# VH-VL binders against q0atu2, part 213

Target 1, 119 residues: q0atu2
Amino acid sequence: MLDKKARIRTSREYRNVFEKGKRLSGRFLIIYYVENALDNNRFGFITNKKIGMAVIRNRIKRQLRAIVREYQGQVKNKHDIVLVARAGIGKSSFEGMEKDYIAIMKKAGLFARNANKID

## First folded at step 8 (VH-VL)

Design yc6 (framework fv_ivicentamab_arm2)
Fold by ESMFold2-Fast, scan of step 8:
Structure yc6 (fold): chain C 119 residues (1-119), chain A 119 residues (1-119), chain B 110 residues (1-110)
Amino acid sequence: as target 1 above (119 residues)
Amino acid sequence: EVQLVESGGGLVQPGGSLRLSCAASGFTVSDHYMNWVRQAPGKGLEWVSIIYRRGSTDYASWAKGRFTISRDNSKNTLYLQMNSLRAEDTAVYYCAREYGSWEYYFDYWGQGTLVTVSS
Amino acid sequence: AYDMTQSPSTLSASVGDRVTITCQASQSIDSWLAWYQQKPGKAPKLLIHKASSLESGVPSRFKGSGSGTEFTLTISSLQPDDFATYYCQQYDSYSGEAYTFGGGTKVEIK
C-alpha cells in the first residue's frame, strides 16, 4: 500500500502526465513520467481490459503497487509517474514484473544505477 | 570460487522425461537469478528458463508447459524437469548465473550436460 | 519477434589480424549488450558487458563499441587463443523475449 500523498488521484493529474511527460516502454510496462512542483513523488496505475478479467487486473494492480512501494526510496524526488500495464503482463511472474519495473526506471534515469545489483 | 556443475543429461526417447541438476558452490542460488540456456549441436545459444530470488519462474514460450525450473535451497542445487521431449530438444543444457536484476548478463556458466532425444 | 543478427556467421583470419564482428538489434537496446566467447566443447565465457565494459582478466585487445541498434566487437591483434565462436546478448527490458542471443560468429584460422 502506498501513502495517500504518493498516489495520483485525479483525471486531471493523470492527463497532465500523459500530455507533458516522457514515455518509456518495457517488456510488461510503459511508464509516463514528469517532474512535479511538489515535495514528493506520486504514482498512478492503469490496467486496461486487454490484460484480462477484473480478477487478473486487480491482482496485477496490487502487485505493481507492492513493487513501487518496495522501491519508493530509490526514486528521484519530485516526479509524477504513471505505470501502464501491457497486455502481456498477465503471463508474467511477480518477479518478472519487478525486474521490468527496475530496468525501466533505471533507463529513465529515475533510479540509482547500482540499486538492484546482487552482491 | 564460484562453480556450477550440471548433471542428468543422457539419451531419452521422444515423449520421455528427464531431470537436469546444477550443483552450485561458492555462492547461494537463492540469492541470485538462475537460468537454463541450451545449445543444439553446431547451433547458437537459446534461453530456456529463469528462477528468480523469491522463487518465481518464467519460460521461453516454446518451453512453457513442458519444462519446469526449480531449486533445492538446502542442497544449493538448480533443476530443470523436462517432459514430453522432442528431437528438437536435443542440446547441451547450461545453467547460468545472472549478474543482477538490472544487468541481466550471465557472469558464470556451468560446463553443460548433453541431452539427446532419439529412438 | 525481437531479434539479434550477427555478421559474419564465419570469419577466416590469421594471427595478428584485426577482426571486427557486428551485432544488430531489431530495436534500440541502448547499451545493454554483452559479448561471450565460446571454445569447442566448453561453456561460453563473458568478455564484455554494457557494450564496452571489459571483464576482469580479459585481454585489452578485445574492445566493444556501439549503442542503440549497431554494436561491434573488435580484436585488435588476433592471437591463437582467440579462435572461437563469439555471441552477443541483449539484456534490454524492451523486447518480445528476454536474453536474446545473436546467431554467433565463428572466427577460424585462414
Scores: ipSAE 0.216, ipTM 0.742, lowest interface PAE 4.2, mean pLDDT 86

Design yc60 (framework fv_ivicentamab_arm2)
Fold by ESMFold2-Fast, scan of step 8:
Structure yc60 (fold): chain C 119 residues (1-119), chain A 119 residues (1-119), chain B 110 residues (1-110)
Amino acid sequence: as target 1 above (119 residues)
Amino acid sequence: EVQLVESGGGLVQPGGSLRLSCAASGFTVSDNYMNWVRQAPGKGLEWVSIIYRRGSTDYASWAKGRFTISRDNSKNTLYLQMNSLRAEDTAVYYCAREYGSWEYYFDYWGQGTLVTVSS
Amino acid sequence: AYDMTQSPSTLSASVGDRVTITCQASQSIDEWLAWYQQKPGKAPKLLIHKASSLESGVPSRFKGSGSGTEFTLTISSLQPDDFATYYCQQYDSYSGEAYTFGGGTKVEIK
């Protein structure tokens, strides 16, 4: 579980990331990211109805939060990052989503060079 | 040092089944992302399937439901079970290892095994 | 994942020639592109990753360049071992299959 201080909570905070942030797309994920004025990273998660039924969207959100939490220590500090699930994500395995997250975060320059999976 | 050796190809009738093997040496398949890629005679390369480090699997949309990727860690061997074969499945099938944990390209390939679907 | 268009499909060249192969993506893929060499009856061999990073053991006459939507593979002085088919592969965005290859360029003896 992500701590409350590591979550983007308000619509205003989401709008700030979308309006001022950079965008990178991966196979199953899009990230929007911007530096913040805080001492920590914050994450937001968006799953829209194009992904599938509520049960699928809820599973995806839980899996994305688990992935983000596992790699939390690899992320460069002072960023607000919003993960937007693409329509095809519901067909991916958990490790497919995880690999895509690692790939897109490294491409964005948000991960340490030697980031590894931590159980 | 690193070697991938495919076997199991041959002639099969439409609607038939075939299982391909890929014996790995010089590295451990369970520590890597392993793929099957095929090439129809005189045509280009087409991705088929992946098995991730923890055993999750993903497939090309046209392969899902007909093909199953698996591995036997004790034998350090990758498999592709192919069912309901069609003439369009005629190809050389390669097993291929992905570079690193986040890149989607292949650093080592086997020699390939030919599957011919004909009646 | 984007459409990858490779050109030319075939080119004829002589030993010592400079040859250039082009690969175009329908949308930007930054630098996330690999090049493979395939000789008749053999498996593909990785030459270059990240558009321009040469693999260990690959001769320095091979050079990759480009970013965004247009990429080139250049062989500065063609050798007999270089007559082969070359494939580009994007590894950035999703558009159908994640592992999208170009159609290939066959380099033939003139």
Scores: ipSAE 0.634, ipTM 0.849, lowest interface PAE 1.4, mean pLDDT 88

Design yc61 (framework fv_ivicentamab_arm2)
Fold by ESMFold2-Fast, scan of step 8:
Structure yc61 (fold): chain C 119 residues (1-119), chain A 119 residues (1-119), chain B 110 residues (1-110)
Amino acid sequence: as target 1 above (119 residues)
Amino acid sequence: EVQLVESGGGLVQPGGSLRLSCAASGFTVSDNYMNWVRQAPGKGLEWVSIIYRRGSTDYASWAKGRFTISRDNSKNTLYLQMNSLRAEDTAVYYCAREYGSWEYYFDYWGQGTLVTVSS
Amino acid sequence: AYDMTQSPSTLSASVGDRVTITCQASQSIDSFLAWYQQKPGKAPKLLIHKASSLESGVPSRFKGSGSGTEFTLTISSLQPDDFATYYCQQYDSYSGEAYTFGGGTKVEIK
């Protein structure tokens, strides 16, 4: 589980990321991201009814939080990042979601520890 | 040098089963995302399946339930178990390695092994 | 699932010609596109990834361009080794089916 300080909690904070942030699309995920004035990163997670029933949406949310937690040490500090699950995410394996997350984060330039040959 | 060598192809009747092998050298399959891609005679390329580094698998929708991708880390070998084969499964089957951990494109391919499904 | 339309299906050209192959995605795939070359009886070989990034060892006469839904592969001065079938491949699958290839473009001698 991610610490509470690493989570975007309020509607105002989500709105700020959507309005001021950059957007990148991946295979299963869309991220919105903006630099913050804190000394840490914060993550938000959005799963819409288009994905499926509550049991599927809750599984995806838990799996995305686990992925973000695993790779949080590679993320450039001082960012608010919102992950929005796309409709097709429910058909993916855990590692399929993980791969997509890594791909989007590298594309956004948000992984500080990565070079062209490091994975 | 990186090499992928497929084997196990042959003639099989509709409804039959076949297991393909792909022996890898010059790299470790468990450190990479490995795929099967097929090509029907005179036709284009079609993705079949992937196995990820931690063993999760994903399949083309038409392959789910009939095909199983797996690997044996001790033999550095990738497998595709094909069940309930149909005439439209006739194709050259390639194993292919993906570049890195987020790119989704194939940097090395094997020579292919022909599977013919006919009565 | 994305539909990838490649055109033309066949083109005839002479050595030294400039040839252009088009790949159209039914939905935006950003720059998640690769190009492969396949010679008769051989496995495909990667030419270009991320729409425009040339693979090491691939001649500079090959160039990829485009983003979103429209992509092109251009061979600026066709050589004898370039008579082959070319395939585009997308990476972004909204339905979760992963990889989709175009139907191929066969470049043959005129």
Scores: ipSAE 0.587, ipTM 0.761, lowest interface PAE 1.0, mean pLDDT 87

Design yc62 (framework fv_ivicentamab_arm2)
Fold by ESMFold2-Fast, scan of step 8:
Structure yc62 (fold): chain C 119 residues (1-119), chain A 119 residues (1-119), chain B 110 residues (1-110)
Amino acid sequence: as target 1 above (119 residues)
Amino acid sequence: EVQLVESGGGLVQPGGSLRLSCAASGFTVSDNYMNWVRQAPGKGLEWVSIIYRRGSTDYASWAKGRFTISRDNSKNTLYLQMNSLRAEDTAVYYCAREYGSWEYYFDYWGQGTLVTVSS
Amino acid sequence: AYDMTQSPSTLSASVGDRVTITCQASQSIDSELAWYQQKPGKAPKLLIHKASSLESGVPSRFKGSGSGTEFTLTISSLQPDDFATYYCQQYDSYSGEAYTFGGGTKVEIK
């Protein structure tokens, strides 16, 4: 789980990211992102019912939070970022989701350093 | 020098099984993302499966449930177990290494091994 | 879902010719496009990644260009060693799919 301070919690905060932010689509993820006026990054997670049953959606959310937590030190500071899972994500492996996250964040220009663990 | 050598192809009847091998040299398969890509006679290239550094696997939708990608780190060898083979699976099967941790293109390929599914 | 369309399917050319192969994506893939060369009975060989970045050891007569939905591979002065089939591959993580190949363009002697 991510610390409370690093999470987008309210509907108003999510709405701000969707309305003011940029949108990029990956293989299994869509991100919406916007600079904030805070000292830290905040992340939100959305899994809609097209992904599958609640058990699957909850697993995906947990896995995405774990990925985000592992790489949060690589993310450029002062951004609100919302991850929206695409319908096909439920069929992806954990490392498939991880790779997609790294790829989309690098292409958005949101990673300050190489996130590759080997190399 | 990086080399990939496939073996295990041959003639199999519909419904049969076959296991392909890909022996790697000049690098360690467990340090890389490894793939199988196939090519039907006179046709184009089609992605089959991937195994990631920590052992997660993903498959093309048509391959899931029938094909299993694996590796043996002690032999530095990649495998593809193919079950319930169909005439449509007739192809040259290549093993291929992905470049880096977030790109999805292939920097090295094996020479391929022919699988023919016919009665 | 993405379609990758290559044109022409077959191209006849002579040594010394300028050859252009086109690859079209059904949706924007930015610059996330690789080109491969495949000779009969051989494995594909990576020529270009990120639409225009030439791989080490690939002759300078090969040039990739384009972005978005329209891409080209140009061989400025065709050599005997260049008669082969060429494939484009999109690897855009923004597409929702990865590893989609074009149908190939066979460059054969005139």
Scores: ipSAE 0.619, ipTM 0.833, lowest interface PAE 1.3, mean pLDDT 88

Design yc63 (framework fv_ivicentamab_arm2)
Fold by ESMFold2-Fast, scan of step 8:
Structure yc63 (fold): chain C 119 residues (1-119), chain A 119 residues (1-119), chain B 110 residues (1-110)
Amino acid sequence: as target 1 above (119 residues)
Amino acid sequence: EVQLVESGGGLVQPGGSLRLSCAASGFTVSDNYMNWVRQAPGKGLEWVSIIYRRGSTDYASWAKGRFTISRDNSKNTLYLQMNSLRAEDTAVYYCAREYGSWEYYFDYWGQGTLVTVSS
Amino acid sequence: AYDMTQSPSTLSASVGDRVTITCQASQSIDSWLAWYQQKPGKAPKLLIHAASSLESGVPSRFKGSGSGTEFTLTISSLQPDDFATYYCQQYDSYSGEAYTFGGGTKVEIK
């Protein structure tokens, strides 16, 4: 499970990332990201109604949290990162989402040099 | 030396089925993202399907439901099962290996196998 | 950005000529573009990735350039082995497709 400290939970915190952060789009995901003043990274997850019904949106959120957790050690410290699922994500496999996450994080320069050993 | 060899192409009637094979040597298919890409006679290249390292699969929208990508790790071989074939599926089918884990381009291709759908 | 327009569709050239092939994306793809060479009856071969990074074993007469929406492949001194069809491929995927190829440019003998 993703630790409570590593989650963005309030509307104010989400708004800060959207307003001050950089944006990068991938195949199934959009990320918004900004440096924070904390000692750790925090992640937020947005799945809107265009993705599908609540059961699909809940599955996607669960899968994205699992992906973020698996790769959390690779992410440059002191960032708030919000993952926004695109409409087409519901048709993607788990590994398709995972690959998209790795691609956008590497393109954003958010994986640390000495931690970028994804083969 | 990395090598990919396709087989299984041939002439088939509309509505028929074919299974294509791609035998790999010099590397392990389960350690890579493997794809099928096709090319209609005198036309350009078109992506068909991918199988990821842990066995998830994704398809072009037009291929989903009719085509199934799979592999046999013990034989180091990739497959494409094609059902409900149409005249517009006539093409040379290539298997192709993706470079790395996030780039989405192909570093090695097989020679291709021709599928002709005609009555 | 999944519309990739390649031009010209065919060009005639002589050995020793400088040949330029253009690839245009409908939206910015940064530098996430590969070039492939395909000889008649053969599989495509990767020449260049990341718009300008030449693959090992590819002759230095091949050069890729560009970023954003406009990309070029240049062959500075065409050799007999270079008569082939060339394809660009975007791998940025902002418009929903991960593997979009250009229509190809056939380089044929003048």
Scores: ipSAE 0.700, ipTM 0.849, lowest interface PAE 0.9, mean pLDDT 88

Design yc64 (framework fv_ivicentamab_arm2)
Fold by ESMFold2-Fast, scan of step 8:
Structure yc64 (fold): chain C 119 residues (1-119), chain A 119 residues (1-119), chain B 110 residues (1-110)
Amino acid sequence: as target 1 above (119 residues)
Amino acid sequence: EVQLVESGGGLVQPGGSLRLSCAASGFTVSDNYMNWVRQAPGKGLEWVSIIYRRGSTDYASWAKGRFTISRDNSKNTLYLQMNSLRAEDTAVYYCAREYGSWEYYFDYWGQGTLVTVSS
Amino acid sequence: AYDMTQSPSTLSASVGDRVTITCQASQSIDSWLAWYQQKPGKAPKLLIHYASSLESGVPSRFKGSGSGTEFTLTISSLQPDDFATYYCQQYDSYSGEAYTFGGGTKVEIK
């Protein structure tokens, strides 16, 4: 579970990330991300009905939060990041989602290669 | 010294099944990301499946439901169970180890085992 | 999903020639690209990772370059041992169906 301070919780905050942020797509995830004026990173999670039933969406959201929490220390500070699960994510393993998250964060420049140790 | 040795290939009729084995030495398969990659005669390389360090698995879309990757940690051996085989599955099948840190390239490959699907 | 296009499909060159193989990604993959060498009847062998990082034991005549969508593998002075097919592989989007290889380039020595 992520701390409340590290979560994007309001519609206005999500809108800001979508409107002003950059977008990158992975196999199972899309991220939207923007620098913030805070002293910390904040994460948002979106799992829509196209993924599947509530049981599947709740499992995916829980697994994504666990992944983000595990790698929180590797993320460049002062960013708001929203993870949007793609329709196919329900068929991925936990480690497949984790691998996709690492890949897109590296591509975004949010996980500095060789500057932060991952795995 | 790292070695991967495949076995289990052969001639099989359409609709049949085969189980491929990949015996590893010089490292522990459960500490690595292990893959199957195939190559049809005279054609290029095509990724088939992965088993992650904690045992999760993922597949190419065309392999889901027909192929199952697994491992036996006590035997340090990787497997690929192939069911409902089709002529287009004819290929040399390689097991391959991913480097396993941040960079997901294949640092070691087995010699390959030929699977021929024909009547 | 990323498409990887290699060119040429085949080339013939003399010993001592400079040979260049290109690999193009349909979308930017930064430097997340590896090159493999495959000799007839053998498994592929890793030559280069991260577009330009040479693997231990690989001769210095092999050089990888490029980033984004265009990559090259150069052999500065072709040797008889370099008769092989070369494949690029992207690993920027590597989950599920993300492993994508180029079609290969067969290098024949005249």
Scores: ipSAE 0.189, ipTM 0.708, lowest interface PAE 4.0, mean pLDDT 86

Design yc65 (framework fv_ivicentamab_arm2)
Fold by ESMFold2-Fast, scan of step 8:
Structure yc65 (fold): chain C 119 residues (1-119), chain A 119 residues (1-119), chain B 110 residues (1-110)
Amino acid sequence: as target 1 above (119 residues)
Amino acid sequence: EVQLVESGGGLVQPGGSLRLSCAASGFTVSDNYMNWVRQAPGKGLEWVSIIYRRGSTDYASWAKGRFTISRDNSKNTLYLQMNSLRAEDTAVYYCAREYGSWEYYFDYWGQGTLVTVSS
Amino acid sequence: AYDMTQSPSTLSASVGDRVTITCQASQSIDSWLAWYQQKPGKAPKLLIHKASELESGVPSRFKGSGSGTEFTLTISSLQPDDFATYYCQQYDSYSGEAYTFGGGTKVEIK
């Protein structure tokens, strides 16, 4: 569960991230991200009908929130980040989505690049 | 020293089944993302499947439902169970280890095992 | 259509030649590209990652360059050990697919 202050909730806040933020695409996810003037990070989640039926979209949204919650301590502070699920995400495993999230966040410079490397 | 050794290839009839093995040494398969990649005679490389650290699996669209990737941690061995084989599945099958935790490239490959699907 | 287009498909060269292999992505992949060498009857071997970073033990005559959509692998002075097929692989996954390989370039004796 993400705390209320860690969630992007209003259309205005989503629009700010889309208009002013940077965009980075991964295998199953697109992120839009921008620095905020707050003391914390905020996350938004978007799943559209291209993914599949409501049951699939709701599962994906729950799984993405779980992934974000698990890794929230590794994210550089003071960012608004919106995750947009790509059409193919409905066919991915949970770890496939998780790996894609880690990869895209590291490529964006929002995680430490060498934190999870296996030697 | 990292080594991957495939076995289990051979001649099989169309519609038949075959299980490939990949014995790993110098590292632990469950600590890594392990893949199968194939190469038809005289053709290029084609990704088949992945098994993630916690055991989730993903497949190329054409492989899903016919192929199953798995591992035996006690034997440090990766497997590919292939069912409903077709002539176009004829290829050398390589097991390959991904570098790190988020980069989608392969730092070590096995020598390959030939699968021929023919009557 | 290919996400990754590799050219030429084959090239003939002599020892001491400078060889250049090109790999083109249909969309920008930044620098997230690897190069592999495959000798006849052998497994592929990683040469370069992140477009230009040489793997340990790879001779300095190999150089990767490029970013965005166009990448090159250059062998500055071809040695007998270098006759092989070379593959590029994107790992940015911009198209929604991971592990997309180029079609390969066979470097053969002239």
Scores: ipSAE 0.742, ipTM 0.860, lowest interface PAE 0.7, mean pLDDT 89

Design yc66 (framework fv_ivicentamab_arm2)
Fold by ESMFold2-Fast, scan of step 8:
Structure yc66 (fold): chain C 119 residues (1-119), chain A 119 residues (1-119), chain B 110 residues (1-110)
Amino acid sequence: as target 1 above (119 residues)
Amino acid sequence: EVQLVESGGGLVQPGGSLRLSCAASGFTVSDNYMNWVRQAPGKGLEWVSIIYRRGSTDYASWAKGRFTISRDNSKNTLYLQMNSLRAEDTAVYYCAREYGSWEYYFDYWGQGTLVTVSS
Amino acid sequence: AYDMTQSPSTLSASVGDRVTITCQASQSIDSWLAWYQQKPGKAPKLLIHKASSLESGVPSRFKGSGSGTEFTLTISSLQPDDFATYYCQQFDSYSGEAYTFGGGTKVEIK
């Protein structure tokens, strides 16, 4: 699990990322991201009813948090990042979601240079 | 030298099954993302399936439930088990290696093996 | 399900000609596009990745360019070995399937 300080928790904080951030779409994920004024990164996670039942949505959220935590050290500091799961994500394998996350973060320029070893 | 050699293609009746093999040399399949891509006679390229480094699998929507991708690490060989074959599955089937961990393009392809589904 | 268009579907050219093939995406894919060459009876061969990065061993007469929604593959001085079908592939897909190929362009002898 991610520490509390690394999580976007309030509706106001989510709204700020949506209104001021950039948007990038991947195969199973959309990210919204903006630089923050803090000394750390924060992540938010959104799964909507189009993905499936609560059991599926909860599994997806848990898996996305695990992926984000694994690659947390590679993310450029001072960003608020919201991951929105696309409708098709429920049909993806764990490694498919992981690959999509790495790809979208690389494309956004959010992985630090030393993260090249992931390639 | 990287080499991929497919085998197992042939003539099959509708509703039948067939297993394709792809023998790899010059690299280890379990260290890479391996794919099957097909091409119907005179038509374009169509992605079929992927097996990731840790063994997760994903499929094109039309292939899910009928096709199963797998590998045998001891033989350095990729497989595609095809069930409930239809005339529209007639194609040359290529195994292909992806470059890197996030880039979704193929750096090496096998020669292909022809599958003909006909009565 | 895919919003990729490759044109022309066929073109006739002579040795020494400059040939241009286009791929268009309905939405921006930045530079996340690869080009493949396929000769009759053979497997596809990677030519270019990330829109403009030439693969090792590919002749310098091949050039990829573009970003966003419009991409081109140019062969500056067509050689006999270049008569083939060319495919673009995007990998910044908005569908559940990341491996979307263009319809192909057959470059045939005039």
Scores: ipSAE 0.697, ipTM 0.848, lowest interface PAE 0.9, mean pLDDT 88

